# Ledger of designs, part 143: miniprotein binders against q96jn8r1131to1294

Target 1, 164 residues: q96jn8r1131to1294
Amino acid sequence: TLEFLENHGKNILLSNGNRTATRVASYNQGIVVINQPLVPQLLVQVRIDFLNRQWTSSLVLGVITCAPERLNFPASACALKRAAWLLRGRGVFHNGLKICEKFGPNLDTCPEGTILGLRLDSSGGLHLHVNGVDQGVAVPDVPQPCHALVDLYGQCEQVTIVNP
Below, E stands for the ipSAE of ESMFold2; O stands for the ipSAE of OpenDDE; V2 stands for 0.75 times the mean of E and O plus 0.25 times the DockQ between their complexes.

## First folded at step 12 (miniprotein)

Design X37 (at its last look DockQ between E and O 0.90; V2 from the best seeds 0.78)
Fold by ESMFold2, look of step 12:
Structure X37 (fold): chain B 164 residues (1-164), chain A 83 residues (1-83)
Amino acid sequence: as target 1 above (164 residues)
Amino acid sequence: SKEDLAKKLIELYKKALELVEKGASEEEIRKLLEEVVKIAEELGDLYLIDYAKLALEEFERGDLDDLRYYIKLALMYAEQLLE
C-alpha cells in the first residue's frame, strides 16, 4: 500500500495508516515522501484536504532521486538543491531553478478537494494528473529510482493519499 | 508600498552580491542580509521569507557559494513578482 514515509518534516503528523499528512505548526517543515519509488503503472494521488488561505503560497509536488528513508529534509522544498524536480505554482523547478515557466494549473489556486497525481511513463517522463486528467509531461527524463514528494507548504495543511 | 519594499529588497540583494564579490567585511554583509529578512517578513511572502532566511543562514555558516545561490534564487523570484 502507498503510505507517507515515517521520515518527514518535523511539523507533520501522520494519521489514517500513514496515508494522511497534516502540518500542525507554522508554514513549513511539511515535506512528506511516498514510501515506494515511482514506476510505470504506479499513479500516486493525493487529495488536498485542508487549506489555510492566510498564507501566500501552497503545496509543492515533485520527485527526489536520492534515497528518502534517512534523508535530512530541509525546512522547505525550495531548499532542495540536489536531486529534486518540483512543480510549484505554474512552474517546474530543478534543484531550485525554474526550468519551465508554465506547466499545468497554478498549484497555488487549487481548491480543497483537488486530487493531484504523479506518475512516470515508460520513457522516464514525469506526468501530472489533476482530478484524473493527465496534464502531460512536466519533466521528460527523470533519473530512476525516484520517489514522489509533497511539501505541505503555506496554504496546504493536509493531504491524503487516495486510490486512482 | 509593498511594491516599494520589494524593489528595496531586490536592491539590497544586488548590493549583497557586490559586497561578497569584493570581499567586504562580514559585519557589513550581515547587517544587509538582516535588513533583507526584516523586509521579507514585512512583505509576508513565504518564498521571500524563506530565501532571505536561507541566505542569512548560509552566510552565518560561512558558505558563500550557497549564500550566492539563495540570493540568485531570491532575485529571480522577487523580479517575477514585480512583472
Scores: ipSAE 0.772, ipTM 0.897, lowest interface PAE 0.9, mean pLDDT 92
Fold by OpenDDE base, look of step 12:
Structure X37 (fold): chain B 164 residues (1-164), chain A 83 residues (1-83)
Amino acid sequence: as target 1 above (164 residues)
Amino acid sequence: SKEDLAKKLIELYKKALELVEKGASEEEIRKLLEEVVKIAEELGDLYLIDYAKLALEEFERGDLDDLRYYIKLALMYAEQLLE
């Protein structure tokens, strides 16, 4: 069963059998990691449950290749300096540096109810899915094992893991 | 204006890097980075705020490499905002 790990950002409250993450304070400290590593053909999906328009920006989605159980999470995914491939806005980032300017839809403008998915293909390419539609390879040749990461940042205050 | 604030922020970051390379006093560099935080907060851009706070934190812990790292990220982000 896919769940969020108990090791998470300080402002996160887990519920619904650890399948729902809610950021209960501020705009940051909202990083969560999914328990099972991504393997080829496994589609991991989260649904945006609630957006707080008080803030700007929104969730960051990606993968980490370090051990998530022992990771001391920073306040924001933008502070991850190693082992991180992230989708933020329309950009793709590696260890904080933008490696792609325009990819898929703008995550900052995805409405509530949007289902975002991550999947590795047989070549190690990381795919983004939006509402069931494959947006293509966001990151080629991602190191394995890796875990899906969600940063409940800015507007995004709640997400839930959903099955395909 | 927001554009003016962003330009000022960029200017201050570049000045900070210069001061670091010249071996300026810690107090002078700290004050500069603190001003950057204030400007970022005035701008209201969350990532600029985060980068500024991270830069200041790294400076305070004495990690100049990571300081440069976050300044770089902030500069790249701020410059893109002005495009």
Scores: ipSAE 0.713, ipTM 0.888, lowest interface PAE 0.7, mean pLDDT 95
ESMFold2 (binder alone), look of step 12: mean pLDDT 85; pTM 0.808

Design X38 (at its last look DockQ between E and O 0.93; V2 from the best seeds 0.78)
Fold by OpenDDE base, look of step 12:
Structure X38 (fold): chain B 164 residues (1-164), chain A 83 residues (1-83)
Amino acid sequence: as target 1 above (164 residues)
Amino acid sequence: SKEDLAKKLIELYKKALELVEKGASEEEIRKLLEEVVKIAEELGDLYLIDYAKLALEEFERGDLDDLRYYIKLALMYAEYLLE
C-alpha cells in the first residue's frame, strides 16, 4: 500500500492510514515522501484536497534519490541541494536549478481535486500525469531507486494518495 | 512598487556578493542580507522569502559556497519575475 513516510516536514499531520497529508501551520515545512520507491510501470498519484488562498504558490512534486527515512527535511523543496528533481509551477528543477522553463500545466494554478501522478518509463524517464493524462517526460533519466516527494507549499494544505 | 522592490533586492544581492569577495566585515554583509529578507517579506513572494532566509542562514553558519548558491537562485528567480 502506498503511504506517506513517518519522516516528514514539521508542519505535516498524517491521517487516513498515512495516505493523507495536511499542513497545519504556516506556508512551509510541508514535505512528505511516499514509502514505495518509483519503479517502471508504477503510477503514483496524489489529489489536491484543499487550497488556502491566503498564500501564493502551490505544491511542488518530484523525486529524491537519497534515503528518505534518514533525510532531515528542509523547510521547503527549494532548499534541497542534492538528489532532487522537482516540478514547480511550470518549471523543472534539479537541485534547485531550473532545467526546463515550461513543462505541462502550471502547478501553482491547479484547482482542488486535481490528480497529479508520477511514473517512470522503461528508459528511466519521469512522466507527469494530470487527471490521468500523460503530460510527457519531465526528466529524461532519473537515477534509481527514487521516491516520489510532495511539498505541501503555499496554497496547498492537503493532499491524498489515490489509486490509479 | 513591487518591481522597484525586486530591483532593489537584486541590487543588494549583487552588493552582498561583492562584499564577500572583498572580505568585508561580517556585520556589513549580515545587515545587507537582513535587509534582503525584509524586502522579500514586503514583496510577499514566498520563494524570495525562502531564498533570502536560506542565504542568511548559510552566511551565519559560514558556508559561503551555499550562500552564493542561494543568492544565485534568488537572482535568477527575481530576474524572471521582472520579465
Scores: ipSAE 0.709, ipTM 0.888, lowest interface PAE 0.7, mean pLDDT 95
Fold by ESMFold2, look of step 12:
Structure X38 (fold): chain B 164 residues (1-164), chain A 83 residues (1-83)
Amino acid sequence: as target 1 above (164 residues)
Amino acid sequence: SKEDLAKKLIELYKKALELVEKGASEEEIRKLLEEVVKIAEELGDLYLIDYAKLALEEFERGDLDDLRYYIKLALMYAEYLLE
């Protein structure tokens, strides 16, 4: 089954068979990675379980192409300078730089209960799903292998891996 | 206003880049970057705070390339917020 890797941000507590990640302090140090690379036909989905609206920003979702098992994660996904494609707010970012102003919904406004999904298509395009609805290709031609990443940033204090 | 604080933050980042390029003292640059952190915290925007802290951290490590990188990201984001 899909699980979050034991290598994760310092403020993360894993539970529920490593399928639930909770940020237990501050607003950052909340990066988690799914334990299997994305391949065509694999849909990785997480549900937003808990939000604290005191913060200005919310979770980040995306992929990294570095091997995640021994990577030293930065405090926040915005500091991923290499091998990262991230969905943040309304934008798509590659290695910290915005490459698309608007794709899909604004992640900073997604409510508790929202189910967010990532998958690759056969051309290496990264798709975002929102509550079961494919939003299209966020990032074309992502190198493989790549690994699904969630940063429980700001508002987002808990997510759970759910099956499609 | 928050808009005025964000404009001041942008001005300070640009001044920091100028000081770095001309080789100003570490103390002068550090004090400026510490003021940037305080303004970012007063604004309360998490990305402004993260970029400010990252810039100061890279300066303290002596990594001027990464300092410039995070200042660039901070400026781009602050300009976006003012739109």
Scores: ipSAE 0.740, ipTM 0.891, lowest interface PAE 1.0, mean pLDDT 92
ESMFold2 (binder alone), look of step 12: mean pLDDT 85; pTM 0.813

Design X39 (at its last look DockQ between E and O 0.87; V2 from the best seeds 0.00; counts 0 for: pae E 1.51 > 1.5)
Fold by ESMFold2, look of step 12:
Structure X39 (fold): chain B 164 residues (1-164), chain A 83 residues (1-83)
Amino acid sequence: as target 1 above (164 residues)
Amino acid sequence: SKEDLAKKLIELYKKALELVEKGASEEEIRKLLEEVVKIAEELGDLYLIDYAKLALEEFERGDLDDLRYYIKLALMYAELLLE
């Protein structure tokens, strides 16, 4: 079953059979990773459970292409300088550098209850889903294997893995 | 104002890059980067805060390449705030 890995950010508390991640302090140290690599048949979905709108930014979604079980995660996903492709706000970032100015909706404005999904297509393209709707290809050819990553950053204090 | 703080932040980052290139004292550069963190915290923008703290951390580790990396990211982001 899809679960968040036990290797996660320092401010994360896992619950609900490791399907729910809660950031219990500060605004960062909230990186979590899904326990299975993405393959074309797999849609990984998380629901935004709790937001604190006092912060200026919200969650980050993406993939890492390094094995995640023993990685030392940085405090924030923006410090991932290798092996990372991230969706942040409206932008797409590769290893900390913006490579696309606008893709999909602004993640910083997604309300509680939003279901966000990641999957690879048959060509290796990374797709974002928002409430079941495919937003298109964010990254055209992601190296495999890769794992889905969520950074419970800023506003985002809790997410839960949900079935498609 | 937030605009004044963002302009100050940009000026301090540019000065920090200049001081690093000149080989200025560690204390002078550290004080500048600490002021950058304070201004970023006054602005309240989380990415500016993260980039400022990361820049100071990389300076403390002696990693000047990563220091420049985060300063460049912070400058690009701060300039967007002035648009």
Scores: ipSAE 0.597, ipTM 0.842, lowest interface PAE 1.5, mean pLDDT 91
Fold by OpenDDE base, look of step 12:
Structure X39 (fold): chain B 164 residues (1-164), chain A 83 residues (1-83)
Amino acid sequence: as target 1 above (164 residues)
Amino acid sequence: SKEDLAKKLIELYKKALELVEKGASEEEIRKLLEEVVKIAEELGDLYLIDYAKLALEEFERGDLDDLRYYIKLALMYAELLLE
């Protein structure tokens, strides 16, 4: 069963059998990691449950290649300096640096109810899915094993893991 | 204006880097970075706020490489905002 790990950002409250993450304070400290590593053809999906328009920006989605159980999570995904490939806005980032300017939809403007998915293909390419539609390869040749990461940032205050 | 604030932020970051390379006093550099945090907060851009706070934190812990790293990220982001 796909769940969020107990090791998470300090403003996160897990519920619904650890399938729902809620950021209960501020705009940051909201990083969560999904327990099972991504393997080829496994589609991991989260649904945006609630957006707080008090804030700007929104969730960051991506993968980490370090051991998530031992990771001391920073306040935001932008502070990850290693082992991180992230989708933020329309950009793709590696260890904080933008490596792609325009990819897929703008995550900062995705409405509540949007289902975002990550999937590795057989060649190690990381795919983004939006509402079930494959947006293509966001990151080629991602190191394995890796875990899906969600940063409940800015507007995004709640997400839930959903089945395909 | 927001544009003026962003330009000021960029200016201060560049000044901070210069002071670091010249071996300026810690107090002078700290004051600049603290001012950057204030400007970022006034701008209201969350990523600029985060980068500014991270830069200040790294400076305070004495990690100049990571300081430069986050300043770089902030500069790149701020410059894109001005385009």
Scores: ipSAE 0.621, ipTM 0.858, lowest interface PAE 0.8, mean pLDDT 94
ESMFold2 (binder alone), look of step 12: mean pLDDT 85; pTM 0.809

Design X40 (at its last look DockQ between E and O 0.91; V2 from the best seeds 0.79)
Fold by ESMFold2, look of step 12:
Structure X40 (fold): chain B 164 residues (1-164), chain A 83 residues (1-83)
Amino acid sequence: as target 1 above (164 residues)
Amino acid sequence: SKEDLAKKLIELYKKALELVEKGASEEEIRKLLEEVVKIAEELGNLYLIDYAKLALEEFERGDLDDLRYYIKLALMYAEELLE
């Protein structure tokens, strides 16, 4: 069963059998990771449950390739470097740098109720799904093993893992 | 205005890079980076705040490579905001 890993950002409270993550303070320290690596055909989906539009930016989605159980997460995903590929706003980022200017929807404008999904294809390509619709390959060749990551950043205060 | 604050951040970051490359005093560089944090917080833009805090943090650790790294990320982001 998919759950958020107990090692997470300092401002996260896990509930609902570790399937719901809530950021309970500030705007950051909200990184969570799915407890199983992505494998071909596994679709990991989260629903945006609660947004506070007072902040300027919203959640980040992505993958990390280092073992997450003992990782010391930075305060914000923007400080993740070579081990991460991130979907943020309209862009795809690796090692802090934008590697794709525009991919999929603007995550900063996704409303509550949006379901966002990540999966690997057989070639190691990372796909984004939005409300069940495959948006195509965000990152063509992600090293494996990797884990899905969500940063409950800024506006995003709660997400829940949902079944495909 | 918010645009004026973003332009000020860009100016201060460019000055900080120049001072680092020229080996200026640590006190002078620290004061610039602390002012950047203050202005980023006044602007209220979360990525500018994070990059400003990361830059100051790496400076305090003596990691000039990561200091330059976060300054460059902040400049890229701030210049995109002005477009």
Scores: ipSAE 0.730, ipTM 0.879, lowest interface PAE 1.0, mean pLDDT 91
Fold by OpenDDE base, look of step 12:
Structure X40 (fold): chain B 164 residues (1-164), chain A 83 residues (1-83)
Amino acid sequence: as target 1 above (164 residues)
Amino acid sequence: SKEDLAKKLIELYKKALELVEKGASEEEIRKLLEEVVKIAEELGNLYLIDYAKLALEEFERGDLDDLRYYIKLALMYAEELLE
């Protein structure tokens, strides 16, 4: 069963059998990691449940290749300096540095109810899915094992893991 | 204006880097970074706020490499906002 790990950002409250993450304070400290590592053909999906329009920006989605159980999470995904490939806005980032300017839809403007998915293909390419539609390879040749990461940032205050 | 604030932020970051390379006093560099935090907060841009706070934190812990790293990220982001 896919769940969020108990090791998470300080402002996160887990519920619904650890399948729902809610950021209960501020705009940051909202990083969560999914328990099972991504393997080829496994589609991991989260649904945006609630957006707080008080804030700007929105969730960051990606993968980490370090051990998530022991990771001391920073306040924001932007502070991850190693082992991180992230989708933010329309950009793809590696350890904070933008490696792609325009990819898929703008995550900052995805409405509530949007289902975002991550999947590795047989070549190690990381795919983004939006509402079931494969947006293509966001990151080629991602190191394995890796875990899906969601940063409940800015507007995004709640997400839930959903099955395909 | 927000554009003016972003330009000022960029200016201060560049000045901070210059002072670091010249071996300026810690107090002078700290004051610049603190001002950057304030400007970022005034802008209300969350990522610029985060980068500014991270830069200040790294400076205070004495990690100049990571300081440069986050300043780099901040500059890249701020410059994109001005495009």
Scores: ipSAE 0.773, ipTM 0.908, lowest interface PAE 0.6, mean pLDDT 95
ESMFold2 (binder alone), look of step 12: mean pLDDT 84; pTM 0.800

Design X41 (at its last look DockQ between E and O 0.92; V2 from the best seeds 0.81)
Fold by ESMFold2, look of step 12:
Structure X41 (fold): chain B 164 residues (1-164), chain A 83 residues (1-83)
Amino acid sequence: as target 1 above (164 residues)
Amino acid sequence: SKEDLAKKLIELYKKALELVEKGASEEEIRKLLEEVVKIAEELNDLYLIDYAKLALEEFERGDLDDLRYYIKLALMYAEELLE
C-alpha cells in the first residue's frame, strides 16, 4: 500500500493511514516521500487538498535517488543539492539548477482538487500526469532506484495519496 | 517599489560575491547578507527568502562554495522576476 514515509519534514503530520500529509506550521519543513521506489508499472498520484493562498509559491514534486528512510531533509526542496530532480512552478530543476524553462502546467496555479502523478517509463523517463493526462517526459533518464517526493511548500498545506 | 527592492537585492548579492573574492572581513560580508534577508522578507517572496537564509547559513558554516551556489540561484531567480 502506498503511504508517506514516517521520515518526513518537521512540520508534517501524517493521517488517514499515512496517506494524507498536512503542513501544520510555517511555509516549509514539509517534505514527504512515498514509501516505495518508482517502477514502470507504478503511478504515484497525490491530490491537492488544501491551499493557503496567502503564500506566493506552491508545492514541489519530484524524485530523489538517495535512500529516504534516514535521510536528513532540508527545510525546503530548493536546498536539495544532489540526487534530486524537481518540478516547481513551470520549471524542471536538477540539483537546484533549472534544466527546462517550461514543462506541463504552472504548479503554483494548480487549484485544490488537482491530481498530480509521477511515473517512470521503460527508458527511465520521468512522466508528470495532471488529472489523469500524461504531460510527457520531464526528465529523460532518471537513475533507479528513485523515490517520489512532495514538498508541501508555500500555498500547499495538504495532499492525499490517491489510487489511479 | 517591489521592483526597486528586487534590484537592490541583486546589487547586494553581487557586492557580496565581490567581497568574498577579495577576502573582505567576515563582519562586512555577514552584515550585507543579513540586509539581503531583510529585503527578501520585505518582498515577501518565499524563494527569495529561502535563498537568502541559505546563503547566510552557508556563510556562517564557512562554506564559501555553497554560499556562492545559493547566491547564483538567488540571482537567477530574482532576475527572472524582473523580466
Scores: ipSAE 0.782, ipTM 0.899, lowest interface PAE 0.8, mean pLDDT 93
Fold by OpenDDE base, look of step 12:
Structure X41 (fold): chain B 164 residues (1-164), chain A 83 residues (1-83)
Amino acid sequence: as target 1 above (164 residues)
Amino acid sequence: SKEDLAKKLIELYKKALELVEKGASEEEIRKLLEEVVKIAEELNDLYLIDYAKLALEEFERGDLDDLRYYIKLALMYAEELLE
């Protein structure tokens, strides 16, 4: 069963069998990691449950290649300096640096109810899915093993892992 | 205006980098970084705020490499805002 790990950002409360993450304070400290590593053919999906429009920006989605159980999470995914491939806005970032300017939809403008998915293909390419539609390869040749990461940042205050 | 604030922020970051390379006093560099934080807060841009705070934190820890790293990220982001 896909769940969020108990090791998470300080402002996160887990519920619903650790399948729902809620950021209960501020705009940051909201990083969560999904327990099972991504493997080819596994589609991991989260649904945006609630947006708080008093903040700007929204969730960051991506993968990390370090051991998530031992990771001391920074306040924001933007502070991850290693082992991180992230989707933020319309950009793709590697260790904080933008490696792709425009990819897929703008995550900052995704409404509540949007289902975002990550999947590795047989070549190690990381795919983004939006409401079941494959947006293509966001990151080619991602190191494995890797874990899906969600940063409940800015507007995004709650997400839930959903089955395909 | 927001544009003016962003330009000022960029200017201050570049000045901070210059002072670091020249071996300027810690107090002078700290004051610049603190001002950047204030400007970022005035802009009310979360990423600029975060980058500014991270930069200041790294400076206070004495990690100039990571300071440069976050300044770089902030500059790239701020410049994109002006496009």
Scores: ipSAE 0.751, ipTM 0.899, lowest interface PAE 0.7, mean pLDDT 95
ESMFold2 (binder alone), look of step 12: mean pLDDT 85; pTM 0.818

Design X42 (at its last look DockQ between E and O 0.91; V2 from the best seeds 0.80)
Fold by OpenDDE base, look of step 12:
Structure X42 (fold): chain B 164 residues (1-164), chain A 83 residues (1-83)
Amino acid sequence: as target 1 above (164 residues)
Amino acid sequence: SKEDLAKKLIELYKKALELVEKGASWEEIRKLLEEVVKIAEELGDLYLIDYARLALEEFERGDLDDLRYYIKLALMYAEELLE
């Protein structure tokens, strides 16, 4: 069963069998990691449950290649300096540096109910899915094992892992 | 305006890097980075705020490499905002 790990950002409250993550304070400290590593043909999906318009920006989605159980989470994904490939806005970032400027939809403008998915293909390419539609390869060769990461940042206050 | 604030922020970051390379006093550099934080907060952009705070934290920790790292990220982001 796909769940969020107990090791998470300080402002996160897990519920629904650890399938729902809620940021209960501020705009940050909202990083969560999914327990099972991504393997080829496994589609991991989260649904945006609630947006708080008090804040700007929104969730960051991506993968980490370090051991998630031992990770001391920074306040936001933008502070991850290693082992991180992230989708933020329309950009793709590697260890904080933008490596692609325009990819898929703008995550900052995705409405509530949007289902975002990550999937590895057989060549190690990381795909983004939006509402079931494959947006293409965001990262061409991701080291394995890797874990899906969600940063409940800014507007995004709650997400839930959903089945394909 | 927000644009003016962003430009000022960029200017201050570049000045900070210059001061670091020249071996300026700790107090002078810290004061500059604190001003950057204030400007970022006035701008209200979350990532600019975060980068500024991270930069200041790294400076206070004595890690100049990571300071440069976050300044770089901040500059890149701020410049994109001005496009």
Scores: ipSAE 0.744, ipTM 0.899, lowest interface PAE 0.7, mean pLDDT 95
Fold by ESMFold2, look of step 12:
Structure X42 (fold): chain B 164 residues (1-164), chain A 83 residues (1-83)
Amino acid sequence: as target 1 above (164 residues)
Amino acid sequence: SKEDLAKKLIELYKKALELVEKGASWEEIRKLLEEVVKIAEELGDLYLIDYARLALEEFERGDLDDLRYYIKLALMYAEELLE
């Protein structure tokens, strides 16, 4: 039931029943969104399938709270200046500004095969999972509804939605 | 060196903010922001490149608030790279 939404960054090609997203050009225009909002009990997981170390920086993972079906996405998640909480590098960002210096792993160094998960807890806290291990609360109170977002940025050229 | 280029980038961003506040000519500010893009591209860091391009684009659109916003993000990021 979980698929990447057909509204996505312009350099994305969806495949595998819309469960795989590939960035086919450049380093950006790679934003994808999961087609269902996060709800309690839902763990959204993506696997990093392919990295190209030519580029600096890697994928961004997070949530948006605006309706994604008809958004015009910016070229890069760093330009999401409203309604976004993002895990990027070592930090957590809200609307472009860093709100936590270090949470979880450095996403820029996660290797191919890493499975990254997002879920909400009962208080609206956003949790990151890394290879099945809960990293704790990245964002304590995310407004609902929200959708999981991945930016296939820089090094990250392919991710696939995987089941728990 | 990459450190020298990053320090130059920071100085140019600060100069751009000063020129905007003083109401310097469009041509002078645009030319400085083009140099910022060039330095970001030479550094090869994607976030520096994105912030520089966004800053120039917003200036060209006349959106000085978003110009200042992206310069702020760029400065925070560039200073972290030097740490």
Scores: ipSAE 0.783, ipTM 0.899, lowest interface PAE 0.8, mean pLDDT 92
ESMFold2 (binder alone), look of step 12: mean pLDDT 85; pTM 0.816

Design X43 (at its last look DockQ between E and O 0.89; V2 from the best seeds 0.82)
Fold by ESMFold2, look of step 12:
Structure X43 (fold): chain B 164 residues (1-164), chain A 80 residues (1-80)
Amino acid sequence: as target 1 above (164 residues)
Amino acid sequence: DLAKKLIELYKKALELVEKGASEEEIRKLLEEVVKIAEELGDLYLIDYAKLALEEFERGDLDDLRYYIKLALMYAEELLE
């Protein structure tokens, strides 16, 4: 069963059998990682449960290719300079650099209740799903193994893993 | 405005780094950048400013330049 790893940002409290992550302080230190690597047939989905609209930015969604169990996460996903592909705002970022100006919805404006999904296709392409609808390939060739990552950044204070 | 001042200070910081200016001068400028970013209240401006100062204090000028350039790209997007 999919769960968030116990290795996570220090402002995260895990609950609901480690399927719910809540950021309980500040705007950052909210990185969480899914406990299984992505494989082509695995769809990882999280629901945005709670937003605090007083912040200027919201969650980041993506993948890392480093083994996550021992990784010392930075305070914010924007500091992931290696082994990371991130969906942030309207853009796609690789190791901190924007590689696509606009892909899918603006994550900073997704409301509570939005279900965001990640999966790999058979060619290693990373797909974003929004409320069950495939948005296409965000990143064409992600190295494997990789793990899905969520940064409960800014507005986003709680997400829950949901089954497809 | 404060955002334009922030951009000017970042550009000055890059200039000082390239010229090999003193550690004291660069640190003071980066500390001012952090304060302005906090006053603006934009989370990525704050994070990039803090990361730039941290890398400078660690002595990593390549990563300092990297975060300054990310900060400038982001700040200019906000003004557009």
Scores: ipSAE 0.788, ipTM 0.902, lowest interface PAE 0.7, mean pLDDT 92
Fold by OpenDDE base, look of step 12:
Structure X43 (fold): chain B 164 residues (1-164), chain A 80 residues (1-80)
Amino acid sequence: as target 1 above (164 residues)
Amino acid sequence: DLAKKLIELYKKALELVEKGASEEEIRKLLEEVVKIAEELGDLYLIDYAKLALEEFERGDLDDLRYYIKLALMYAEELLE
């Protein structure tokens, strides 16, 4: 069963069998990691449940290759300096540095109800899915094992893991 | 204008670090960057600024440079 790990950002409250993450304060400290590592052809999906338009920007989605159980999470994903491949806005980032300027839809403008998915292909390419549509390879070769990461940042206050 | 000012301050901070300027002078610049970022209201500018200041206060100049780099790249994109 896919769940968020108990090791999470300080402003996160888990519910619904740890399948729902809610950021209950501020705009940050909202990083969560899914318990099971990504394996080829496994589609992991989260739904944006609530947006708070008091803030700007929105969730960051990606993967980490370090052990999530031991990770001391920073206040935001942008502070991850190693072992991180992230989708932010329309960009793809590796350890904080933008490696792709425009990829897929702008995550900052995804409305509530949007379902975002991550999937590894057989060659190690990381795919983004949006409402069931494969947006293509965001990262061509991701080290394994890796775990899906969601940063409930800015507007994004709640997400829920959903089945494909 | 504020974004340009922020960029100038970051570059000045880097210069002062390389010259071995006083900690107080560098700190003041970074604190001003935080204030400008807050005035701009951009969350990532705020976060990068706070991270830069934090790393400086820790004495980790490498990570300071790292976050300034990220901030500069991001700020320049905002100007486009």
Scores: ipSAE 0.812, ipTM 0.921, lowest interface PAE 0.6, mean pLDDT 95
ESMFold2 (binder alone), look of step 12: mean pLDDT 81; pTM 0.756

